Miniprotein binders against Protein PET54 (PET54). Designs and how they scored, part 8

Target 1, 293 residues: Protein PET54 (PET54), of Saccharomyces cerevisiae (p10834)
Amino acid sequence: MKASSKAIKLVLDHLKSTGRVLGSVESGNSATISEKTASVNKQQQLQEKKPSVLQYRSYNPYLVKEDFLSILPENLYKKRGQFTNELDFQLMKVRDPKYFQFKDQYYLFFNDYNSLTEYIKLTKHSRINKIRVKMTPLAQPLPTLLTKLQRYSKNLYNAFRSSEQYFEGLNEKVDVSGEFTTNQLRSILDSVEEIENKSVLVWNIPTKLRSHDILNYFWFYNIRSSFKIYWDDEMKRNLRFISFENSHDAYRFKRNYHGLLAKELLTLSEKGDAADYSLEMDDSKILIEHLSE

## First folded at step 3 (miniprotein)

Design HA2 (from MB4H with T5E K9E E12W R16E Q59L E62F E66Y E69L R73E)
Fold by ESMFold2-Fast, scan of step 3:
Order: sequence, then C-alpha cells, then structure tokens
Structure HA2 (fold): chain B 293 residues (1-293), chain A 108 residues (1-108)
Amino acid sequence: as target 1 above (293 residues)
Amino acid sequence: SDEVEQLLEEAWDLIEKAIELADQGDYETAIRLFNEALDLLDQALKIAEELGDPSLAELIAFLLKYLALLLKEIAEELKEQGDLEKAEELLRKAEELLEEAKKLLEEQ
C-alpha cells in the first residue's frame, strides 16, 4: 500500500470514530455547471406526427454519442459536421422505469425522419466494437413513447427527491392529456439527462448498512438521497439508488468505489453494537453504474 | 513524497488536538490549531500538484471538508453562547473551505 492509500484509511477511520456528520451543506443556490449547460443547450424540433427515433439493441452499456458518430463516413463528417441538425441526434439509454437498470437498448432522437433514414443508409455496413450495427426505426407512435418516457422521468425525479416520494409515486398513473408534441419530448429528455448526471446505481452494498450509515460514511460526497430500490433476500443481493447535489460527486463516487470489496464497509456495523453483524464475511464487489455514462 | 507525508501527519496531529480542545470548550485554541493545520495542507497541496498525484489532492480535499464540518459545529456552539459575530466568521470560513475542496475534486 502506498502512503496516500494509508492516509485515506486513517481519514476514514477517524471520521467513523467521531460521528461528526451534520448533513449536506452548500453555500450557493446557483445551478451547477452541468445544470447551466443543460438549460442553455439549444433545443431541436422533432417531427410532430412520427417520432424520428432509431432503436439500437446492445448489451454494452458504455456506448456514447461519439461511438455512433464515428461509424459515419469521414467525408460526410467533414461535409456536414457532428453539429449539423440534418444528421445530429440526441442519444438516450433505455432504462427500466422502476429500477433504472439499462435495458440493453439505445434511442437516437433525430430532428426529422429524413435525417433518420439517411443515418440508416450510411451505417448499413458499419460495426461498433466489432459488432455489426443493426438500427431500426421505433415503431411506437408518439403518444406511446411520451407515456413511457414520462413514466421513467417521473419515477427518476421522485427518487432524486426522496425514497418516500419514489415509493409513493410507483402506483401513480402518468396523465398525458391533450396534444402530444415533440417539444414535450425534448423537455422530458433534457430533464432526464440532468438527473441521470447526478445519480448512480450501486449493487452489493452490505444489507446491514442503513441509509443513515451510508450518508455518514460518504458525507463528503454531498449525497441527496440513498435507498434500496431492489433487494433479493434469497440471493442476498441489493440494488441501491444514490443521488448527489452535483454530477462531479457522482462521477468521483463511481471512480473511487467501483469494484471495491463490500467487506470493507461492514465495520460500520460496529458503531451500533449489533453483534449479529460483527462476524459476517462479504467478498462481493461493489458495482456502480453512473446513469449518464 | 516523504515531505507531503510529514505535512499530512503534522496536520492530522493538529486536528486531533484541536478536536480535544473544542470538546473541552476551548474554541479559541482549537480554531488556532485548525488554522495551523490548514497552512500545512496548503503546503502539501502545492507539492502534490507539482508531483501530479491526484490521490494526495483528493485526500487533502477530504481533510478540508472535515475541517469545514468541525468549524460549523463550533459556530453552532458559539451561537448558543451568544457570540454571533464569531460564529458568522467561522461559517464564512467553512464555506470557503468547502468551495476549495470542490475545486480540488473537480480537477481530478
């Protein structure tokens, strides 16, 4: 172990011994750089009657917009550029509306249907990470797509606010009344992206650690909300949702703790004098997904 | 480096002594020791940046956040004792430390 790793352990041990956690406090009420960027981003108008959306299925959860742009011919990239509205698109990972897990598919939202068909033609023989690309236009009508996205957006927003709002909101119906518009779709996508930038999913945090233990252990990450959204007592697996005040803390949290052995967090149980927890062995790795990755 | 390790160990010792004094109600001495620890952390940060070691910068950011929390705790106690002016000064200092820590974490 190098010196900086030893020093970090000493800091964590000291913080655990004092119990001096007063919650998250930020002096400014100004929007973060990520929030300012999202609010300033210029909106693209989609076709009203038919959603100009491509569906791409992939088990790889780490694809980014650049991966989909890099498969376009070089001459076309030089001619139209990555920022040309005619071929530009907004990328979205499709997530489970209840548990927020990646559902092995991506959506590409284009400004118009002609741009979508052009992209298909240009990528017909392309590969991403050595796998042949097969993209299909989304068959769902706009109202169906909007309802699906609003359901996800609402549950994500509720989780970002608190565990109580999340669980109460799960049984609430999404009301999509009146005219369905592409402007409404764009608004939902922007809102989702902002919250996803500040949120992570975490597998295998020891089940003995309650929300207040997590908040105390990670006090320096400015956590807003932390709760279990899924647990399987038979398999002893759990999935926790954690949201942060800013996207940088979410990114740092994943960087620092992804792949760490869960056993290292079990010592927090000692503070409660819970004898049943003191001898538990847990060799599971903490697996973290930053929702905007 | 050895120099950074020595600075961090010295800062830790000062922080521990300051906490003990604050627990005894000696806030004046505790604040003085926290300021001494901050000076050592600033020195350590400059060396860490020259070495290009993000782990050391991250550790320093953690210590800055911890010190900010301790200053807020002392400020709350001073408010209860009626020393509103000194409490406000400590809260302002704590906010400065939190912003500095956030900047350090963003650079990594």
Scores: ipSAE 0.005, ipTM 0.205, lowest interface PAE 11.2, mean pLDDT 71

Design HA3 (from MB4H with K9Y E12L R16E E66W E69F R73L E76Y)
Fold by ESMFold2-Fast, scan of step 3:
Structure HA3 (fold): chain B 293 residues (1-293), chain A 108 residues (1-108)
Amino acid sequence: as target 1 above (293 residues)
Amino acid sequence: SDEVTQLLYEALDLIEKAIELADQGDYETAIRLFNEALDLLDQALKIAEELGDPSLAEQIAELLKWLAFLLKLIAYELKEQGDLEKAEELLRKAEELLEEAKKLLEEQ
């Protein structure tokens, strides 16, 4: 009931915001050429540097870079901007390269070992969500890490394109030529973020709903790709990957359907037979993970 | 185009009122307002066909898609209340709206 009311409000907001029917005017976003030039120069300067990696273990999948910056002590140098630049890092949620589930850990990629060591020293007594932070340098060799990141990136990209591309790509070898550099890492993270913003993982969609049924039932969410990525017949559990044309549709989809009873989708989508309703009266909830959150 | 724009504005207003009533539990009145909005969209479609403007057809198709979605949400609530017959009727109407929207988009 609660979810239905929230979904109705989201639909109303979308109708009002579209503007095409009502003739409203939209403001465009723009980025300057000078910003792109500065970014390229920075990438060139960092091209040959090998990153240093910190590992943080947490069951909380919602941590963002600000959470790791907010645990730094109030420092006069940080307020002047100098200290923040020296401790710059890129944050990555560690996801399973095949199933894309969060693996209860984060990586912080620093430009050098001194920055990593300084961050550890400054945060040794800090807490994130009431839990004392325990950050350790990653013991895994960088080439092994690069292979895992490239495998994740390629599998995610293939899933975004189609189920066929995903399954065909699972057994392909990942090229690990060259050294793991800061520039190469930035490229991988940027590509991954774009797709993660437009993708969700969904547990417990009724097994009778096939990919075509999902596309038809959720047609107006602009779904790009939808397929089962994992299933367990004994436990009667399944995990579906769904990608969208834009990040807002992914957000809307999660808001509207997260926590709904799985049986409600089946009975709403299909009239079915009375016997089928009895057998498919699953009390499981639909659980949705937006990959970028 | 001025007349069709006014019809679309009025249909949107009816949809907004229907959502508020549905949120308050008045599904009977909400359904009546949805039907009134559909009538306005049918009138808009006839004018759009005469004008031959594909962008108007796209806008009408989008509103039909949202009406279908809203009917499905109301059907969920009716089903939870035990009114399976009315829920099934709304689902049939939602399917009809989706087919009409698909037809409009295919004709571009």
Scores: ipSAE 0.000, ipTM 0.298, lowest interface PAE 14.0, mean pLDDT 71

Design HB1 (from MB4H with R32E N35E D39W D42L K46Y K93F E96Y E100L)
Fold by ESMFold2-Fast, scan of step 3:
Structure HB1 (fold): chain B 293 residues (1-293), chain A 108 residues (1-108)
Amino acid sequence: as target 1 above (293 residues)
Amino acid sequence: SDEVTQLLKEAEDLIRKAIELADQGDYETAIELFEEALWLLLQALYIAEELGDPSLAEQIAELLKELAELLKRIAEELKEQGDLEKAEELLRFAEYLLELAKKLLEEQ
């Protein structure tokens, strides 16, 4: 019998339990006072390495950096240009690490804690889209935040490369350097931003259309990777991840196709019967999110 | 994921067709469809394990059991025809698929 050895090996590798390391009961060996003191000092240092990050919870996924700048007093923001440097921050939408969907949270990354506290003071009574702004400093220590962001970054990079690498990488453990520095944080944020600029999430592309159909229809875009990342069984909808060789193509793709009816979007010309495929298409609108916006 | 759902649907359709062909005595074509269905199920299992979805694991386990029963049936027919070595090979593979299904359910 002809065995699919490659598929069988992949399955066996994944079917093998990744093994939950059983915590052994401490053997009763007491750590030296010196070792205990060093351990406590390390834990205290980790707690004291608090990142200068504000979290803002909002169901509105369309907030951009300008929305957070516009609530600052104009006289400080514009008349004293030097304050722009002091209050500068990087905005990030908090996304699901698996499906990349917005998780109703924004992070504002500041250069230092004084800038963060000043921003809070200046925006204490402000509103964004008529809703009172309630921003909270993130209480997580830097290593915890780095691990969380590194997981998202790794999954996003794998998706950018291919569907195969994305699915293979989903449950891999993530490691960050033991240094846990703000430079490491900046590096992760920059990497994430680069890939988000080149990537979109698309709802409502008809399920019967496979990845090669998408590549064929959109050949005039420089698509790098395209695959279904999520299925909403209750709503009978699917979410597709598409990455591009450059950010301009991702931008153009969203501008050209966002809001179009699915039946208007695709005509397949495989055998010269493109119109026949459109008759079976959903009346749903194509909804596109450019990850960096 | 939607990709896994599509793989499972195609595998189920192939298993149903393979059973029909086996009923008609077309064991060669039934085995070919079995191999295709198995390949799709193993791909689905690979993806489902990475996603950690227990409902997908249950669906895959049930389809693996159906494939094992198909192999056992073909093996019995081969025994009646005197092809004992091929029958034994199919029975060993059926046992392997049942062990995979059992392990998959235990790891939920």
Scores: ipSAE 0.000, ipTM 0.198, lowest interface PAE 14.1, mean pLDDT 69

Design HC1 (from MB4H with K65W E69L K72F E88L R92E E95Y E99M)
Fold by ESMFold2-Fast, scan of step 3:
Structure HC1 (fold): chain B 293 residues (1-293), chain A 108 residues (1-108)
Amino acid sequence: as target 1 above (293 residues)
Amino acid sequence: SDEVTQLLKEAEDLIRKAIELADQGDYETAIRLFNEALDLLDQALKIAEELGDPSLAEQIAELLWELALLLFRIAEELKEQGDLEKALELLEKAYELLMEAKKLLEEQ
């Protein structure tokens, strides 16, 4: 069987839902604003508490916690484990909650305001990859940021489980408890990281290749879930989410296919005249983002 | 048969041309060619059903899938232009074509 009826139906339901939401932009926006405003107003009381969160804006999606620790003075980073632990933070790489694309920003969650202040003082003249580090205290209400994290976590988990779970889950509301403990935040970030380690986003896989073609062509990578998560108005540019049974397969997939010409993939998949036709249209490169990078 | 082979080749050529026109923004001509290709595929399907040939059913299903993708392309562009009513109409037609393609593949 070449086609999955359930997967096709869920993708089409998603497209119809997206079109209707766009047609009802003011209505949908109004409902979202009303719900969000009620939630934000109830949680605005927490804004009087000093936030222990720094925002760092960067186009570089490959920054990890070690990059932010390495800009501390060498004696504190490499030889002073206790002081480093006092300046410890949890790193959040910001991704779009629906399409999982990097949103050009990071958040550093410190245990207290004093740790945040000391980190700023110690890093004020530091550079990451030759670019001066400019970190700012969180400007938006903390509950707003945490709601975005919970929405991202839920959607990512559903995508990891299956295309069906992802599309069914898109319209579910995310509840935010008024405050997160440090352990609750760590639990969410750890869960997210586990799935991110096993998942990639892939641009420019030829539109003629369907989900079963992807599974058959890449059978040796132990793919768990694979589906189109986004496509633009040209329809030749597709963003596909692929999750794997283990992180090593995600790593090898990116290593082996990132930067290949999409037309070379079509030639290897050999679909007769259809492959020749698609090859005429597609000279783009396959671009792979490993979500944990 | 020679007749069904010719119908499929003509449908494939029309689909190819319709995709090119859609890429150029000529959605009206693309939809006209889509309808012409669909008529040829309906004729081919009747012959395939009489012959009981699963390879012909598979070929027809693939071309129906290509027509559905064409409608998705036009619908997304109409959506970007704010014509949500027409976009939804094309998406509903695409759904019908995908269900027909699935049914053909299941009959093999």
Scores: ipSAE 0.000, ipTM 0.144, lowest interface PAE 18.3, mean pLDDT 71

Design LA1 (from MBL with K9E K12L D16W E19L R23F E80Y K84L E87M R94E)
Fold by ESMFold2-Fast, scan of step 3:
Structure LA1 (fold): chain B 293 residues (1-293), chain A 102 residues (1-102)
Amino acid sequence: as target 1 above (293 residues)
Amino acid sequence: SDEVTQLLEEALELLWEALDLIFKAIELADQGDYETAIRLFNEALEILEKALDLLDQARKIAEELGDPSLAEQIRDLMKYARELLEMAEELIQEAEQMLKEK
């Protein structure tokens, strides 16, 4: 059609004038409509290609790729061959690039826009864990999303090496200088998964325990690195990153200490009755998230 | 304004779906598949009509809440949807004419 370019121009002109990029979901529910419109105006200026990434919002951090395949019509899901390969995607559990906490959302990276739209059509009326699936195309360019993923990957790798390297690396810029490839995304996700398997986040370890105390209390877990990644002195809360030499030790650590009262950690220490922290009144529960789970 | 926000989010999702159908229909028409293109354009028209209904509901609530700025933004979005609808109708007529001449 000769009018195809005119239709596209009309769409782009109106999106520019209204300040809304359709199919984009704003994070959180706190922003007003006017605030959302202002935020989306920036995203519109950055959009150069049709979206190839879907966002799914969920408080459930345990979803895996198979959960998103299982909501396809049964005949297509059981055809784990040619057809499902045509709708193939890479799954990313979205974590904060600085604090590594799950951000209540997943990204599905498709090879192209047609694959993305077919997935939306096939899953429009589906449910995950009894909740209707709502998938939203992201307006952000794929290179921008890949750069954010690389930033997360770099910060996670630095944290795995040491606290010093983590803090030194936090504000270093990461860019994707070349064109995006499926192989680059897969490589980054695989590297991230290896470190996530060996790492935990721990809330509410007693504030007086320093990194060397943690290494001494848990010497038999083969801990590589342990440091506070976030702390709030007013709320008396802290989040610690702990990495292990192998995934089995990370698994054992979570199994043995998740849900314990913080005061119980002090009584389980290898330091005797003269332990400095034996009189601490901390009654908070230890909450452990294994990053690969 | 939670009700207005929900109506707007649903309407925007429908507008995006209609845009996708329009783009696909244009590509098919450019390939000479006018019959499929007309089908997709008609599907987009149906979705655009539903989006306009939701937008009109949101506009009315915004006016009742005394938010003329929001009501005007919604009216602009309604104008956008109507122009998409008009464009899709024009493209359907063009595609139908090409089918008759084939």
Scores: ipSAE 0.000, ipTM 0.210, lowest interface PAE 12.1, mean pLDDT 71

Design LA2 (from MBL with K9Y K12F D16E E19W R23E E80L K84L E87F R94Y)
Fold by ESMFold2-Fast, scan of step 3:
Structure LA2 (fold): chain B 293 residues (1-293), chain A 102 residues (1-102)
Amino acid sequence: as target 1 above (293 residues)
Amino acid sequence: SDEVTQLLYEAFELLEEAWDLIEKAIELADQGDYETAIRLFNEALEILEKALDLLDQARKIAEELGDPSLAEQIRDLMKLARELLEFAEELIQYAEQMLKEK
């Protein structure tokens, strides 16, 4: 366990550093000239080209690929062959790299820029949920986009493995090098999607319930990892990350517990001290966000 | 402000105390004494919660003084303290698992 003490020391040292110079914690912006030069050289090693990515801003977190296909002319949407292959895209919800919350935007990843342009032309007068769609090509250079996606992917992968790896990894730099390719991007998106299918964010689980209590109470859901990722002391809210061995258990968990009052969860505690907990909880609801939905 | 500074110093003192308990608990766990390690980790959690309370008090004073930038910086520090709390909680789970395997 002595090896894990280094991770704790890193967090504590970061806390002390932040407290001593309260204005200077853009994590990673204190890089040395040498480190910044290496980062710039790595970005220059990547082929700089326009991203084959559309961004769509929406407060609706429940849009799926079908919603973006259904706004295409019905003939093309239902057609098999050339148009279906050329207009195929991978959908991604844009999530916060640290807390994994939906950021009110979607990315559509196309095979090439011509496919992206054609999709825009075919959908420029379409509507999703009665609102006219406004999709824009992503303005960020591909190296910047890749770095952003790799940071999200790494943090999500670490959280999926354990809370220890998540917290150890938060301040590690993410580097990209070599030629950026569509296959590399697709690989990252596939890996992210796999973990997102197996993961949920949960608001308002009673603070008194520790990770071990959650694992014991929900033992039949095959939980892999569970830990608090965020606290809001003013609003008495907390956000917990839970990952499962399979996507079906993540789906079942949300279906069965989303919208329940936090007090109802306490009555299921093995400890039988639910009355003490309920005095600390208002009528807060358990809110569950399945990362892939 | 002097009051905010004092609260931050007190919070850091508690964070250092919690860290010392965590290091001792890890050493005991390495020696196979998981029961004592779990007790010390739980003591560290209580101290970390006290540190978090002091940080929250500092944040409120910064807001009352009309310094939202300082309040935001203290809120970020509170988030980092909560991350340490969760890490300590995971170490308790690890020690409990090892104890069960005896």
Scores: ipSAE 0.000, ipTM 0.275, lowest interface PAE 12.0, mean pLDDT 70

Design LA3 (from MBL with K9E K12Y R23E D76L E80W E83L K84A E87F E90Y R94E)
Fold by ESMFold2-Fast, scan of step 3:
Structure LA3 (fold): chain B 293 residues (1-293), chain A 102 residues (1-102)
Amino acid sequence: as target 1 above (293 residues)
Amino acid sequence: SDEVTQLLEEAYELLDEAEDLIEKAIELADQGDYETAIRLFNEALEILEKALDLLDQARKIAEELGDPSLAEQIRLLMKWARLALEFAEYLIQEAEQMLKEK
């Protein structure tokens, strides 16, 4: 099976079994890649400044920096230790600042426009998931992108601490300094990654279960916090955030429970109370996204 | 609904066919056969447009059934199909440019 066909089939299997979204809940009315490229070129002419951020749109949430490095010519990749780092970049997986879901976008932050242009040139004929890569230089100001990252970072940190801090912090504004450096970006991305490694998003946990029930059912996993980030009472759908004391427990939790039916989930939680079987259960699959994936 | 499932299965087959055509066209362009590559890319564009129409129909039905999560998931497939369409258009422009330079 081809990578693109495999990905599409996985999405269709998900739709048939659950009908639930595992990713962005937004359908955007954004400009096309071609329109964004044209806009960037015109803005550059007017401002006499050049962009240093490249956007890649993909439904695939599992791409890592290695995927973007591996599409460079093999000679450059193999000589990485001796490479000038002129083409080096920071990779940002774009997540929703409120719900933490992947937004079908990646940003590549280069040191300068020349590095960005050279990367485009070298990857012009490369493929990710069987489709040739088309990346668009962003016309959007760096402060705007940094503000989104800062907001995501703050909300994620608050969620990691507690549900109370998460909900209290949602309406706080994040002020971004006028200065932007590669070191500041790296620091923020590193801090975010530490929490992402210890956190999961879970769709379709039975709506009757409260946060304390989840903690009791999964006591062995060293759960730090667990609460609903999103819920729709009419559709009986919910998205739950769960954080763990360590990344290994987050990994184990996803491995053990992803794709199970609600009934199987409770059985594996080692909660033996017969009263639990009196709860009404959705037959939807439990879908788990480890945020560092 | 059964109708949504059928529309999605048909769209899947069309998306697969378009991907195969794009892959073949890229291989031919890499070999210098830009004329055949352009033809195959244009066939892929037609098929992707048909897939998008089926996906839009499925999305509409999902919305009418009151399932916003299913509708959003179908929009994700539509975004993917549109990305493939834009890439095929880009590759056609590149192949046309290479023909002019030969």
Scores: ipSAE 0.000, ipTM 0.168, lowest interface PAE 17.6, mean pLDDT 71

Design LB1 (from MBL with N42Y E49L D53W D56F R59E R75E K79E R82L E86Y E89L)
Fold by ESMFold2-Fast, scan of step 3:
Structure LB1 (fold): chain B 293 residues (1-293), chain A 102 residues (1-102)
Amino acid sequence: as target 1 above (293 residues)
Amino acid sequence: SDEVTQLLKEAKELLDEAEDLIRKAIELADQGDYETAIRLFYEALEILLKALWLLFQAEKIAEELGDPSLAEQIEDLMEEALEKLYEALELIQRAEQMLKEK
């Protein structure tokens, strides 16, 4: 028994180091490529239209825009139009480009650098979840960020279309020659938001349920795509991506099945064989993340 | 590549062998022979680990060759092998629990 466990760990450690069971992408390569291709004239153009980005690192995956607005001084809280407009930003959860898991960080995209600077000044003594806020402005140019956003957007779109499209697209290179402008960023964020609203990540669906089983068992949720996207390196958990034709079905799926025991998920399925769940881990809970949350 | 083709052939044979062992182990568990079932599940587990190792080697070669179609085919086989591996692990845990309750 222990010998088998050692062999499993060795193989998993090897797969983990190569990015097979957890998301791994070679960091910094995109930045180097973008920097080499940038011209002086294009660099000046990027400076004129470039978004200002603030990074916040947090292990809390449930922060929303209101959490970042509520830490502003009391007299600016509650949408006082004069200051709310001046400090306006787009919030983005940073997700792994391949596995879509939260990466312990947020981006705040500001319309201009002065707004970013004022936000930092006003929040320097604030706390989120009792921890002092430390906001870090990202250095210009932002080629690595743009490449990661484009890769995430592309992979998410392909996953939304089908598992086949997702896997086919993973090895394709992202075009990094484009200018990182406010309009390009907004286009990417809008596209991402639409798909995120229609998609969930699900931990601990019973291992015997394959993609076609999920589609058949949950036919009433108008599922578009469903496939296993990631395996836990302890071999106790699996992560499945499920996308829906509309955001309401994604919402319903999470509300109905989040927090249930894996055996109960099979029992609730109209077409599922509940008797077979007896051979699976019955103490695992189904954990569902709606990507737009 | 002849090398990748050979690795894929061997991996597929190992996956078939593991599936047969899992099926036999389930039959034995259904008959109440949990001790033999556990032994066969562990045998299947070792075979699945061998298959994953071969598939990992095949994937590295396919990446160097720049063949996306081949890489995708290997990914599918790796996913199949991992699913069978997790299934075997859960069945071992269940059979061990049944053995305690015997």
Scores: ipSAE 0.000, ipTM 0.220, lowest interface PAE 12.6, mean pLDDT 71

